# VH-VL binders against Probable pyruvoyl-dependent arginine decarboxylase (pdaD), part 20

Target 1, 139 residues: Probable pyruvoyl-dependent arginine decarboxylase (pdaD), of Prosthecochloris aestuarii (b4s6j7)
Amino acid sequence: SIFPPQCERISVEEGLKSLSPGEITFAVMARNSTNEHGRLIASSIGVALPADESVYGYLSEHHPYGQTEEQSGEYAEDLAATMLATTLGIEFDPNKDWDEREGIYKMSGKIINSFNITQSAEGQNGLWTTVIACAVLLP
Below, E stands for the ipSAE of ESMFold2; O stands for the ipSAE of OpenDDE; V2 stands for 0.75 times the mean of E and O plus 0.25 times the DockQ between their complexes.

## First folded at step 14 (VH-VL; framework fv_temelimab)

Design e1 (from d5 with heavy chain M34I H35S Q65K, light chain K52S; at its last look DockQ between E and O 0.54; V2 from the best seeds 0.00; counts 0 for: pae O 4.5 > 2, unsure alone 74.8 < 75)
Fold by OpenDDE, look of step 14:
Structure e1 (fold): chain C 139 residues (1-139), chain A 121 residues (1-121), chain B 106 residues (1-106)
Amino acid sequence: as target 1 above (139 residues)
Amino acid sequence: QVQLVQSGAEVKKPGSSVKVSCKASGGTFSTYAISWVRQAPGQGLEWIGAIIPIFGTAAYNQKFKGRATITADKSTSTAYMELSSLRSEDTAVYYCARGLWFGRLKYFDYWGQGTLVTVSS
Amino acid sequence: QIQLTQSPSSLSASVGDRVTITCSASSSVRYMYWYQQKPGKAPKAWIYDASSLESGVPSRFSGSGSGTDYTLTISSLQPEDFATYYCQQYGDSPYTFGGGTKVEIK
């Protein structure tokens, strides 16, 4: 998904001020569920922003099993950064490890910020457990 | 739950080509890498290559460069491995496997059931 | 490519035995991964990042190591543990696997 140019991240509290019940808005959502006791699940949204504010960024979605919140978040963030890097003409080598790729991204100077929003949980016995991460885009 | 289901066994003649499919379900197909790994009878595991469906980018073991073609169809969550110029030495069980290509986790967490490819004259 | 040498290639052990499998890399790798494979079945992820157990793997399994030397240990071998174990690296392309260690019943 695309992170529109000149958009900025705001707090949920601030964003809610711009929303009314029943209103339709654009959202990128990651959802994951499990009914297995002890099964680790996560939902992540990754965001990557270009140095050029006139250029769009990227949003990624990831919902894995067996990954920690940190792992899932890093993956989503890396995915978003990779997508943006590809768009910006930065070479993508799948055979390079994360540190090398991250280094390349940072050295390019074309990507200046990345972050993720992640929620994780472990399945509870006899119940369905759901985790959601969501990015809501407000005009 | 994540599952990888591969196409059935193949019997091929030397010089021909084989295309094996791997359909993924129960997870996000596009954000993972699908690798192909083969195992000759009684032998170990050999990595052939991988594809990241979201990018369509494939990487290959140099040993198979020029003979192996890995593709993916995001609409059907299916990955393919085509091996040309088959030789008797290519007789093996071919596995597809899912793995993380981003971040620090880069192992194969889920595997297909395998596809036996027999190359014989 | 990075070559992985497992030792031993095979071993015979009894239920309750402590089993140690080693994997030696020709060059330093960041992490090592282990898989369990039973006859006629696909490999199963077993240990990742050298020492983390995959979901569902019993706690009697452990992994350790760094650089070029890694180890998989079974503290007390159980009947279901008889299988072939493979180490795998992604420190450098291409992915490579060890030759495998077959754990057989004595």
Scores: ipSAE 0.044, ipTM 0.694, lowest interface PAE 4.5, mean pLDDT 89
Fold by ESMFold2, look of step 14:
Structure e1 (fold): chain C 139 residues (1-139), chain A 121 residues (1-121), chain B 106 residues (1-106)
Amino acid sequence: as target 1 above (139 residues)
Amino acid sequence: QVQLVQSGAEVKKPGSSVKVSCKASGGTFSTYAISWVRQAPGQGLEWIGAIIPIFGTAAYNQKFKGRATITADKSTSTAYMELSSLRSEDTAVYYCARGLWFGRLKYFDYWGQGTLVTVSS
Amino acid sequence: QIQLTQSPSSLSASVGDRVTITCSASSSVRYMYWYQQKPGKAPKAWIYDASSLESGVPSRFSGSGSGTDYTLTISSLQPEDFATYYCQQYGDSPYTFGGGTKVEIK
């Protein structure tokens, strides 16, 4: 998915004050579920924003089993940032991990920010547990 | 459920090449890395390289760079590994494995059944 | 390139024994992983993030460690645990595996 130009991140509280019917431009959702006892699940949305506000950013989603909130969020964030880096022509070494690539992307001056939104949970025996992460864009 | 199915065993002469296929099903193909790992008789595991199908880029263990070529075809959900200039020490079982490439976790959650490649004169 | 040294290379033990396998890295790694491989089969993901068990792995297995030194422990060895266990890292390219530890049941 794409992140529209001229957008910036706001808090959930700030967004809810601004939200009214018919004002949502679009939403991105990541969803995961399990009925296995002790199974760790997560849902993540990654976001990468270009320094040039006229250019589209990227949104990614990831819904793994067996990953912590941090691990799942890092995957989604890396995916979004790497898609944006590819679009912007930022050179990187495909043999290198996120810890090195994140630095390269940021030092380029072309990617201003990346972050993730993650929800996680652990399954209960015989019961369905579901986690959802959403990003909602307002005009 | 994720499944990786590899092509059948091959017998090759020194100096020739081999191309092994790995067809993925039951999961996401484009955003996971497909790695190739080999195991010589009586030996441990050795990573050859990987491809990230969404970008079409491949990364290689330097030991195999220049001899190994890893490709993917998203339309068939199939990855390939070609090894050229074969030597007797290349006799091994060759596995494909699905792994995480994005983020900091790098482990292989699903493996193919393996393809035995025998190099003998 | 980070080298992984597993010890012992093989061991034999009785059902019910506590078994410990070590994996030592040539420099500090962020994440260590373990795989179980039975004869004639592909490896299976077993322990990730040094201590987290993969789905379906019995609770008698545990992993620990940080930096350069990691262990896999089986608290009470069972007949189905005979296999070769490999550690694996990727803190710097390429992915590297330990030499493996073969666990035999007496």
Scores: ipSAE 0.382, ipTM 0.755, lowest interface PAE 2.5, mean pLDDT 85
ESMFold2 (binder alone), look of step 14: mean pLDDT 88; pTM 0.891

Design e2 (from d3 with light chain L95Y; at its last look DockQ between E and O 0.58; V2 from the best seeds 0.00; counts 0 for: pae E 5.2 > 2)
Fold by OpenDDE, look of step 15:
Structure e2 (fold): chain C 139 residues (1-139), chain A 121 residues (1-121), chain B 106 residues (1-106)
Amino acid sequence: as target 1 above (139 residues)
Amino acid sequence: QVQLVQSGAEVKKPGSSVKVSCKASGGTFSTYAMHWVRQAPGQGLEWIGAIIPIFGTAAYNQKFQGRATITADKSTSTAYMELSSLRSEDTAVYYCARGLWFGRLKYFDYWGQGTLVTVSS
Amino acid sequence: QIQLTQSPSSLSASVGDRVTITCSASSSVRYMYWYQQKPGKAPKAWIYDASSLESGVPSRFSGSGSGTDYTLTISSLQPEDFATYYCQQYGSSPYTFGGGTKVEIK
C-alpha cells in the first residue's frame, strides 16, 4: 500500500477527534487469529517514509504465525523500507540482514524514517484470539 | 495453516528439462522467499536457488547458474523450478521451502512434500 | 561458500541417552538453523537462530553456539527422535547445509 505524499502521522487521540460514529475511513489493516492453545500470532503494519515529501512512502501488512512481536514488526518494517528503497533506486545487498540494510537506507538520505505497529498474542484454550494492527488514513 | 504442495514425480531422459511446481496456501506468498533444495538418494541437502515473488528476483547457486530457472506466479501463489540439460546426477527429490527474507529471522519454516525427479536412459 | 561440517555423521544411541551433535562452519555465521528429517519425509524446521525451538519441538531439544561452532542436544533421547539432523546457514549465498547426522537406535 501507499503512504500518501505529505501525509503526517498523528496520535490516536488526535485522530479520534476528527472521527464520528458511522463514518467511513480508509485503513490498512493486518489481522490474525488462532484457536490453538499457545499458538503465537502477530499483526504488523510497516511504514517507510521518503526524505522527499513529494514522493509517496510505503505501508506494509504482515500477519504471521510463530513470530514474536519484535520479529513480526521488523519483518513488516523491512518490507516497507525495502519496497521504498527499490522505488528510490537505493542499491543494497539482499543477503544483508535488516540491521545492515536499514543502515544503508538511512545513510542514503532518501529514506528518513521507518517504523512498525505490531500486536501479538498467544492462543487460548478453545477460544479465538485475534490481534489487529491498523493504519487509519484521514483526510 | 501454511502448506506447500508440489507437483508429482517425474521421469526424464538425459538432456531433457523438468519443471516442478510448488503451490502455497494458508499464508502470504509474495513476501516470503521460495527456495528450492534437492536431495539425491541417500545424500544430504543442496540449495539450488530462490525467488522473492514480490520482487520477481531470483538467485541461484552458481553450480546451477544457467541451467536452473526459478519463477513465481503471484496470482496462483505458485513457484516453479525448471532444470534443463538433465543428467543422471540430477536424480533427486526436489523440495520447495518457504524462507523468511524480511526482518532478522531467516530460515526455512515450511517445506513441500518433495518431488522425485529420476533421470535415466 | 560457507562449508558446514557436522559431527558425527552418524551415531547409535539408546532411549534415554544424551545426544550431542555439532556443526562447524568454515567462517562465522550469524545464526545456525537445524532441521529434522525422517526417512521418506521432507525436512522439518527444528531449531532457528541457534537456540530457539520451532513450534511443536519437545523441550528435550536444545541448541547453542555462535560464530563458527554450534551444537544440537537431546537431553533424553526418545523413540520419535531417531532421524537425520541437518544444520544450515542462511548468512550468505549459497545457503548451505551440513552433511547431516543420522541418529540411529542402538
Scores: ipSAE 0.759, ipTM 0.908, lowest interface PAE 0.6, mean pLDDT 94
Fold by ESMFold2, look of step 14:
Structure e2 (fold): chain C 139 residues (1-139), chain A 121 residues (1-121), chain B 106 residues (1-106)
Amino acid sequence: as target 1 above (139 residues)
Amino acid sequence: QVQLVQSGAEVKKPGSSVKVSCKASGGTFSTYAMHWVRQAPGQGLEWIGAIIPIFGTAAYNQKFQGRATITADKSTSTAYMELSSLRSEDTAVYYCARGLWFGRLKYFDYWGQGTLVTVSS
Amino acid sequence: QIQLTQSPSSLSASVGDRVTITCSASSSVRYMYWYQQKPGKAPKAWIYDASSLESGVPSRFSGSGSGTDYTLTISSLQPEDFATYYCQQYGSSPYTFGGGTKVEIK
């Protein structure tokens, strides 16, 4: 999914104040479940934003098995960054664009800001465990 | 569950080339980096290069620049590594391995079973 | 290139021993990773982000360190832990690995 230009992250409390009863709003959801004992599950939404706020960002979803919260979130962010780069058709140098201090790639010399929303759990045999991560885009 | 299955062992003469394949299943192919790493007998691990299939862009360890060619076929979820002008010191097990390229975690989460390439007269 | 020096190159230990393996980088890196490799098998991801265990790795394994100096520790060695362990980095191209530490049964 596309992250619209000029949007920014706000708190759930602030977002709820902005919604009217019956308003239709775009949401991105990641969902995962298991009844297998000891199985790690996670649901992540990754967000990748170019430094130029007038340009689209990207939201991804990722719902893996066998990944920790940190792994799942990082994989979601990586997917969002990959799709953003593809969607924009920008070029980068795989050997030279890594910024170790920020821990990110600078696509065509631009910083890609990223974050994730992740929930994780470990399944128990005979019990269904479900994890959901959501992002709601407000007008 | 992600699996990487490589082509079988090869015996090659010095000066020839070899092309090793790595077929991915059980996960997304085009958006993850596919790396190639080799291990000479009784030796450690050496990174050759990687490709991000959706971009088609490959990066190489300078040591292999000019001899290694890494490609991907998205339609078959298969990556390839070709090494030319083979020498006896190129005798090694060649692994494909999957990882993030843009993400901060710079490790290889899944590995192929390895392909032994033997270079001898 | 960032060089990784593992120490020791090999060691012999008994079941139940505490084992410590070190990895030193030639320049500071943000993340260090560890792999376990058994003979005739591909390496397996073992520790990521210097200290976080991969799924299925026993809690007797731990990792620590920052900057240039990193450590993998096995608190009570078990028969299945006899393998070669490699550290790995990507602070800059190319990806590099330590020379490995072979842990053998005494």
Scores: ipSAE 0.553, ipTM 0.836, lowest interface PAE 1.9, mean pLDDT 85
ESMFold2 (binder alone), look of step 14: mean pLDDT 89; pTM 0.907
OpenDDE, look of step 14: ipSAE 0.558; ipTM 0.865
ESMFold2, look of step 15: ipSAE 0.173; ipTM 0.724
ESMFold2 (binder alone), look of step 15: mean pLDDT 88; pTM 0.903

Design e3 (from d5 with heavy chain T57K, light chain K52S; at its last look DockQ between E and O 0.30; V2 from the best seeds 0.00; counts 0 for: pae E 11.0 > 2)
Fold by ESMFold2, look of step 14:
Structure e3 (fold): chain C 139 residues (1-139), chain A 121 residues (1-121), chain B 106 residues (1-106)
Amino acid sequence: as target 1 above (139 residues)
Amino acid sequence: QVQLVQSGAEVKKPGSSVKVSCKASGGTFSTYAMHWVRQAPGQGLEWIGAIIPIFGKAAYNQKFQGRATITADKSTSTAYMELSSLRSEDTAVYYCARGLWFGRLKYFDYWGQGTLVTVSS
Amino acid sequence: QIQLTQSPSSLSASVGDRVTITCSASSSVRYMYWYQQKPGKAPKAWIYDASSLESGVPSRFSGSGSGTDYTLTISSLQPEDFATYYCQQYGDSPYTFGGGTKVEIK
């Protein structure tokens, strides 16, 4: 997924103050569920923001089993940043992992920020556990 | 559930090439890497390389660079590995395996059934 | 390239025995992964990030370690545990595997 130019990250509280009754906005959601005892689940949204105000940013989704919050968030963030990097013509070596590629993307000066929104949980036998992560775009 | 189905066994002569296919179903294809790992008879596991289908970029074990070509067709959810200039020591079972490329977690969660490639005179 | 040395290369043990196999890396790695392979079959993901069990792996299996030294332990060996176990890592290319440890039931 992409999103319009000039977006900035804001808090939920500030976002709610910006909304009017009856206003329509867009949301991206990642969801995951389990009823297995001890099964790790996560839902992640990755976000990459371009430096150029005329360029769209990127959102990614990831909802794995067996990954910690940190592992799931890193995947989603890497995916979003790498998609944006590819769109911006930033070259990368497919043999290199996220540590090196993250540094290259940021040093390019074309990607100003990347982050993730992740919720995680551990399942309990006989109980359905669900985690949801959302990003809401304000007009 | 994720399944990886490979093409059938092949018998090849030295100096020829082989192309093995791996069709994925039941999961995300474009954003997971498809890896190729071989196992000679009675031997351990050896990584050949991988493709990241969303970018069409392949990473290779330097041992196979120049002889191996790994590609993907997103429209059919199929990855391919071609090995050229075959020798008798290339006789092995060739596996495709799905793994993560994004982030730092790097294991192979699903494997194909394997394709025996026999190189003989 | 990080080399992985597994020990022992093979072992025989009785049902109910505790079995420990080791994997030593030539330099420090972030995570170690383990696979089980039965004869004539593809490897199966078994233990990831050193100590986390894959879905369906019996609780008698455990993994531990950090840095260069990692272990896979079976607390009470069962007949279905006869297999070869491989460790695996990735830091920089290439992905590397240990030589394998064949576990045989007496």
Scores: ipSAE 0.615, ipTM 0.822, lowest interface PAE 1.1, mean pLDDT 87
Fold by OpenDDE, look of step 15:
Structure e3 (fold): chain C 139 residues (1-139), chain A 121 residues (1-121), chain B 106 residues (1-106)
Amino acid sequence: as target 1 above (139 residues)
Amino acid sequence: QVQLVQSGAEVKKPGSSVKVSCKASGGTFSTYAMHWVRQAPGQGLEWIGAIIPIFGKAAYNQKFQGRATITADKSTSTAYMELSSLRSEDTAVYYCARGLWFGRLKYFDYWGQGTLVTVSS
Amino acid sequence: QIQLTQSPSSLSASVGDRVTITCSASSSVRYMYWYQQKPGKAPKAWIYDASSLESGVPSRFSGSGSGTDYTLTISSLQPEDFATYYCQQYGDSPYTFGGGTKVEIK
């Protein structure tokens, strides 16, 4: 998914002021569920923003098993950043990990920011456990 | 549940080429790396290369550079490994293995059942 | 490339024994991983990021280490644990594996 040009991140509290019950809203959502006791699940949204505000950024979605919040979040963030990097013509080594590639992306001056929103949980015995991460796009 | 299913055993002559396939199911294909690892009879494991399907970018062990070609078809969730100029030393079980590529972790979390490639005159 | 040396190459042990396998890298690695392989089967992910157990791996297994020296430990060996274990590094390309440690029944 894309992060629209000239779009700005706002707080949940501020965003809620723009929403009315029953309103249809665009969203990128990561969802994960488990009914296995002790099973670790996560949901992540990754975001990458270009330096040029006239260019779109990227939104990614990731919902793994067995990854921590940090691991899942880094995966999603890296995915979004790498997609943006590719679009912007930034070269990268496929053998390099996120730490190295993130540095390259930032040094290029073309990607100014990346982040992730992640929620994780462990499954409870006999119950369904669901975790959700969501980016809501407001006009 | 993620599963990797490989093509069947191959018998090849020296100098020929072999192309092994690996079909993934039960998970995301495009955003993970697909690796190829081989194991000669009674020996250890050797990394050949990998591809990130979403970008079509491949990386290789320098030992196999120019001789191994790794490709992926996102529409069928299938990865391929072609090895040319085969020699007897290439006789091995060839595995595809899914690997985490984005983020920090770099290991192989799921493996195919393996494909025996025998090179003999 | 980074060479991984496992010790021992093979060992014989009894059910209930404590088993320790070492993996030494020729240079410092950022991440170390372990795999279990049984005869005629593909390797299985076992320990990732040096000390985290893969899903389904019994708690009697543990991993530790940093830099160039890593260990896999089985606190109390069980019948299903007899297999060959491989360490694998990512610190530099190419990915490399240790020579393996075969854990055999005494």
Scores: ipSAE 0.612, ipTM 0.875, lowest interface PAE 0.6, mean pLDDT 94
ESMFold2 (binder alone), look of step 14: mean pLDDT 88; pTM 0.899
OpenDDE, look of step 14: ipSAE 0.019; ipTM 0.654
ESMFold2, look of step 15: ipSAE 0.006; ipTM 0.565
ESMFold2 (binder alone), look of step 15: mean pLDDT 88; pTM 0.900

Design e4 (from d5 with heavy chain T28K K63E; at its last look DockQ between E and O 0.03; V2 from the best seeds 0.00; counts 0 for: pae O 10.1 > 2, placed apart)
Fold by OpenDDE, look of step 14:
Structure e4 (fold): chain C 139 residues (1-139), chain A 121 residues (1-121), chain B 106 residues (1-106)
Amino acid sequence: as target 1 above (139 residues)
Amino acid sequence: QVQLVQSGAEVKKPGSSVKVSCKASGGKFSTYAMHWVRQAPGQGLEWIGAIIPIFGTAAYNQEFQGRATITADKSTSTAYMELSSLRSEDTAVYYCARGLWFGRLKYFDYWGQGTLVTVSS
Amino acid sequence: QIQLTQSPSSLSASVGDRVTITCSASSSVRYMYWYQQKPGKAPKAWIYDASKLESGVPSRFSGSGSGTDYTLTISSLQPEDFATYYCQQYGDSPYTFGGGTKVEIK
């Protein structure tokens, strides 16, 4: 999904002020569920944002089994960055272009910032366990 | 109105570290980038790095990689720049400057008053 | 990194003079900014996006340019305009500044 250019991230509290019951809004959601005891599930939204505000960002969705919260989140970020680079026609390797020191992706002098929202859980015996991560876009 | 207030002057020995603070007021903090720029006596301006508090991720000039650490505390709207392994050539006035990240403008619209860091034996 | 070369590095002028400062980039930049700095003070945002004046900047100031060549012009120099002016680019990381142009009283 596209992250609109010049879109600002705001807190959930601030966002909720703009929402009313029954209102339709745009959202990117990751959902995962399990009824298996001990099974690890995660839901992640990854976001990749270029330093250039005139350029759009990208949102990714990921809902894996058997990945830790960190693994799932990192993958979502890599995915978002890869998708963004691909759509922009830029050669990108998340493993090579990730700068661990700076915590950013570098592509030929261009910077992509990224973050993720992840929820993970383990399945409980005899119950359904669901994890959700969601990005809501507000006008 | 937006104001950036920096910590006071520092005198340091070579090899030591310095941490300068920059407190922002009068505007949003988390969604703006806080940049650090220094100016040696009688010299020009040099970009050190920046942080976007909401991301918690900082970017650095390669010249300072490994020595500079930029952090931010959203709860106090304060950004920090720590420079380690200080040398005499690090003597400069250090500025914090706000940059718009998720907006239309990208220039440094507000600056702190500057913090003089003197490195001397 | 993108190198910015300002010309001249310094100039002497009188009140009422027309002053022109140039900033040349080693490669094409998308956004160019100008700052004014007075002795002992922090830089102030002056011109953004090459030609837009920051709030409070007198209309005697103007900016122009594109690609690799940019110019700051003062149509009629006033006493309060004596300062050092810096260009700054936002095209590629790292952010870089010109060497500055000191406008001194003749």
Scores: ipSAE 0.005, ipTM 0.608, lowest interface PAE 10.1, mean pLDDT 88
Fold by ESMFold2, look of step 14:
Structure e4 (fold): chain C 139 residues (1-139), chain A 121 residues (1-121), chain B 106 residues (1-106)
Amino acid sequence: as target 1 above (139 residues)
Amino acid sequence: QVQLVQSGAEVKKPGSSVKVSCKASGGKFSTYAMHWVRQAPGQGLEWIGAIIPIFGTAAYNQEFQGRATITADKSTSTAYMELSSLRSEDTAVYYCARGLWFGRLKYFDYWGQGTLVTVSS
Amino acid sequence: QIQLTQSPSSLSASVGDRVTITCSASSSVRYMYWYQQKPGKAPKAWIYDASKLESGVPSRFSGSGSGTDYTLTISSLQPEDFATYYCQQYGDSPYTFGGGTKVEIK
């Protein structure tokens, strides 16, 4: 997904102060669940913010099995940043790891920031476990 | 639950081409890499290449560069591998396998059932 | 291209035996993975990130190693463990597999 120019990350507290009852806003949600014993699950939202405030940013979602919170969040963040990098024409080697590509994206001067929001859990046999990650875009 | 279903077995003559399909279901298609791996009878595994459907970018093992073509159709969640100029040593089971292209995890978490390609006169 | 050498290429063992197989890389790799394959079937992901068990893999399996030398160990071999085990590296393209270690009934 893309999101409008002029967006920046704000705290949940600041975001809640900006909302009034009856307002319509955009939200992106990643959801995952399992009832398998020992199954790692995660839900992640990745975000990439361009340096040029007139350019759209990118959101990604990822809800894997068998990944840690760090692995899932990194994947989502990588995807969002790489989609933005592609839109901006930044050259990169798709076979390189995130560590190297993140450095290239930042050194380009065109991607200001990337981050992720992730929730993870491990399933218990016969019990449903669900994890959710959300991003809310304030108008 | 992710499932990969491949096209059926093929018998080919030397010098011809084969195109194997791999249909994915039960998960995201466009943001995961689809890999192709082959296994000759009684032998080990050999990576052919991969595609990331959202970018349309394919990468190849140098041994197959110029003979293999990997493509994807996002609308049908189907990946394809075409191998040209077939030789008898290309006789193998060809697998599609899903993996990560991004991040640090580069292993194949789901595999297709395999497609036997036999190259003989 | 990083070559992976598995040792032994095959072994014969009895139920209850401790089995260790090795995978040696021609140069340092970032991550090592293991697959189990039974005759006529596709490989199954077994151990990821050198030592972490895939879901459903029995705790009698373990993996270890770093750099160029990695091992897969079965602490007490069971009848369902007779299969071929492959290592696979990530650290350079192309991705490469070891030649496999066939575990047979003694």
Scores: ipSAE 0.006, ipTM 0.621, lowest interface PAE 9.8, mean pLDDT 83
ESMFold2 (binder alone), look of step 14: mean pLDDT 88; pTM 0.897

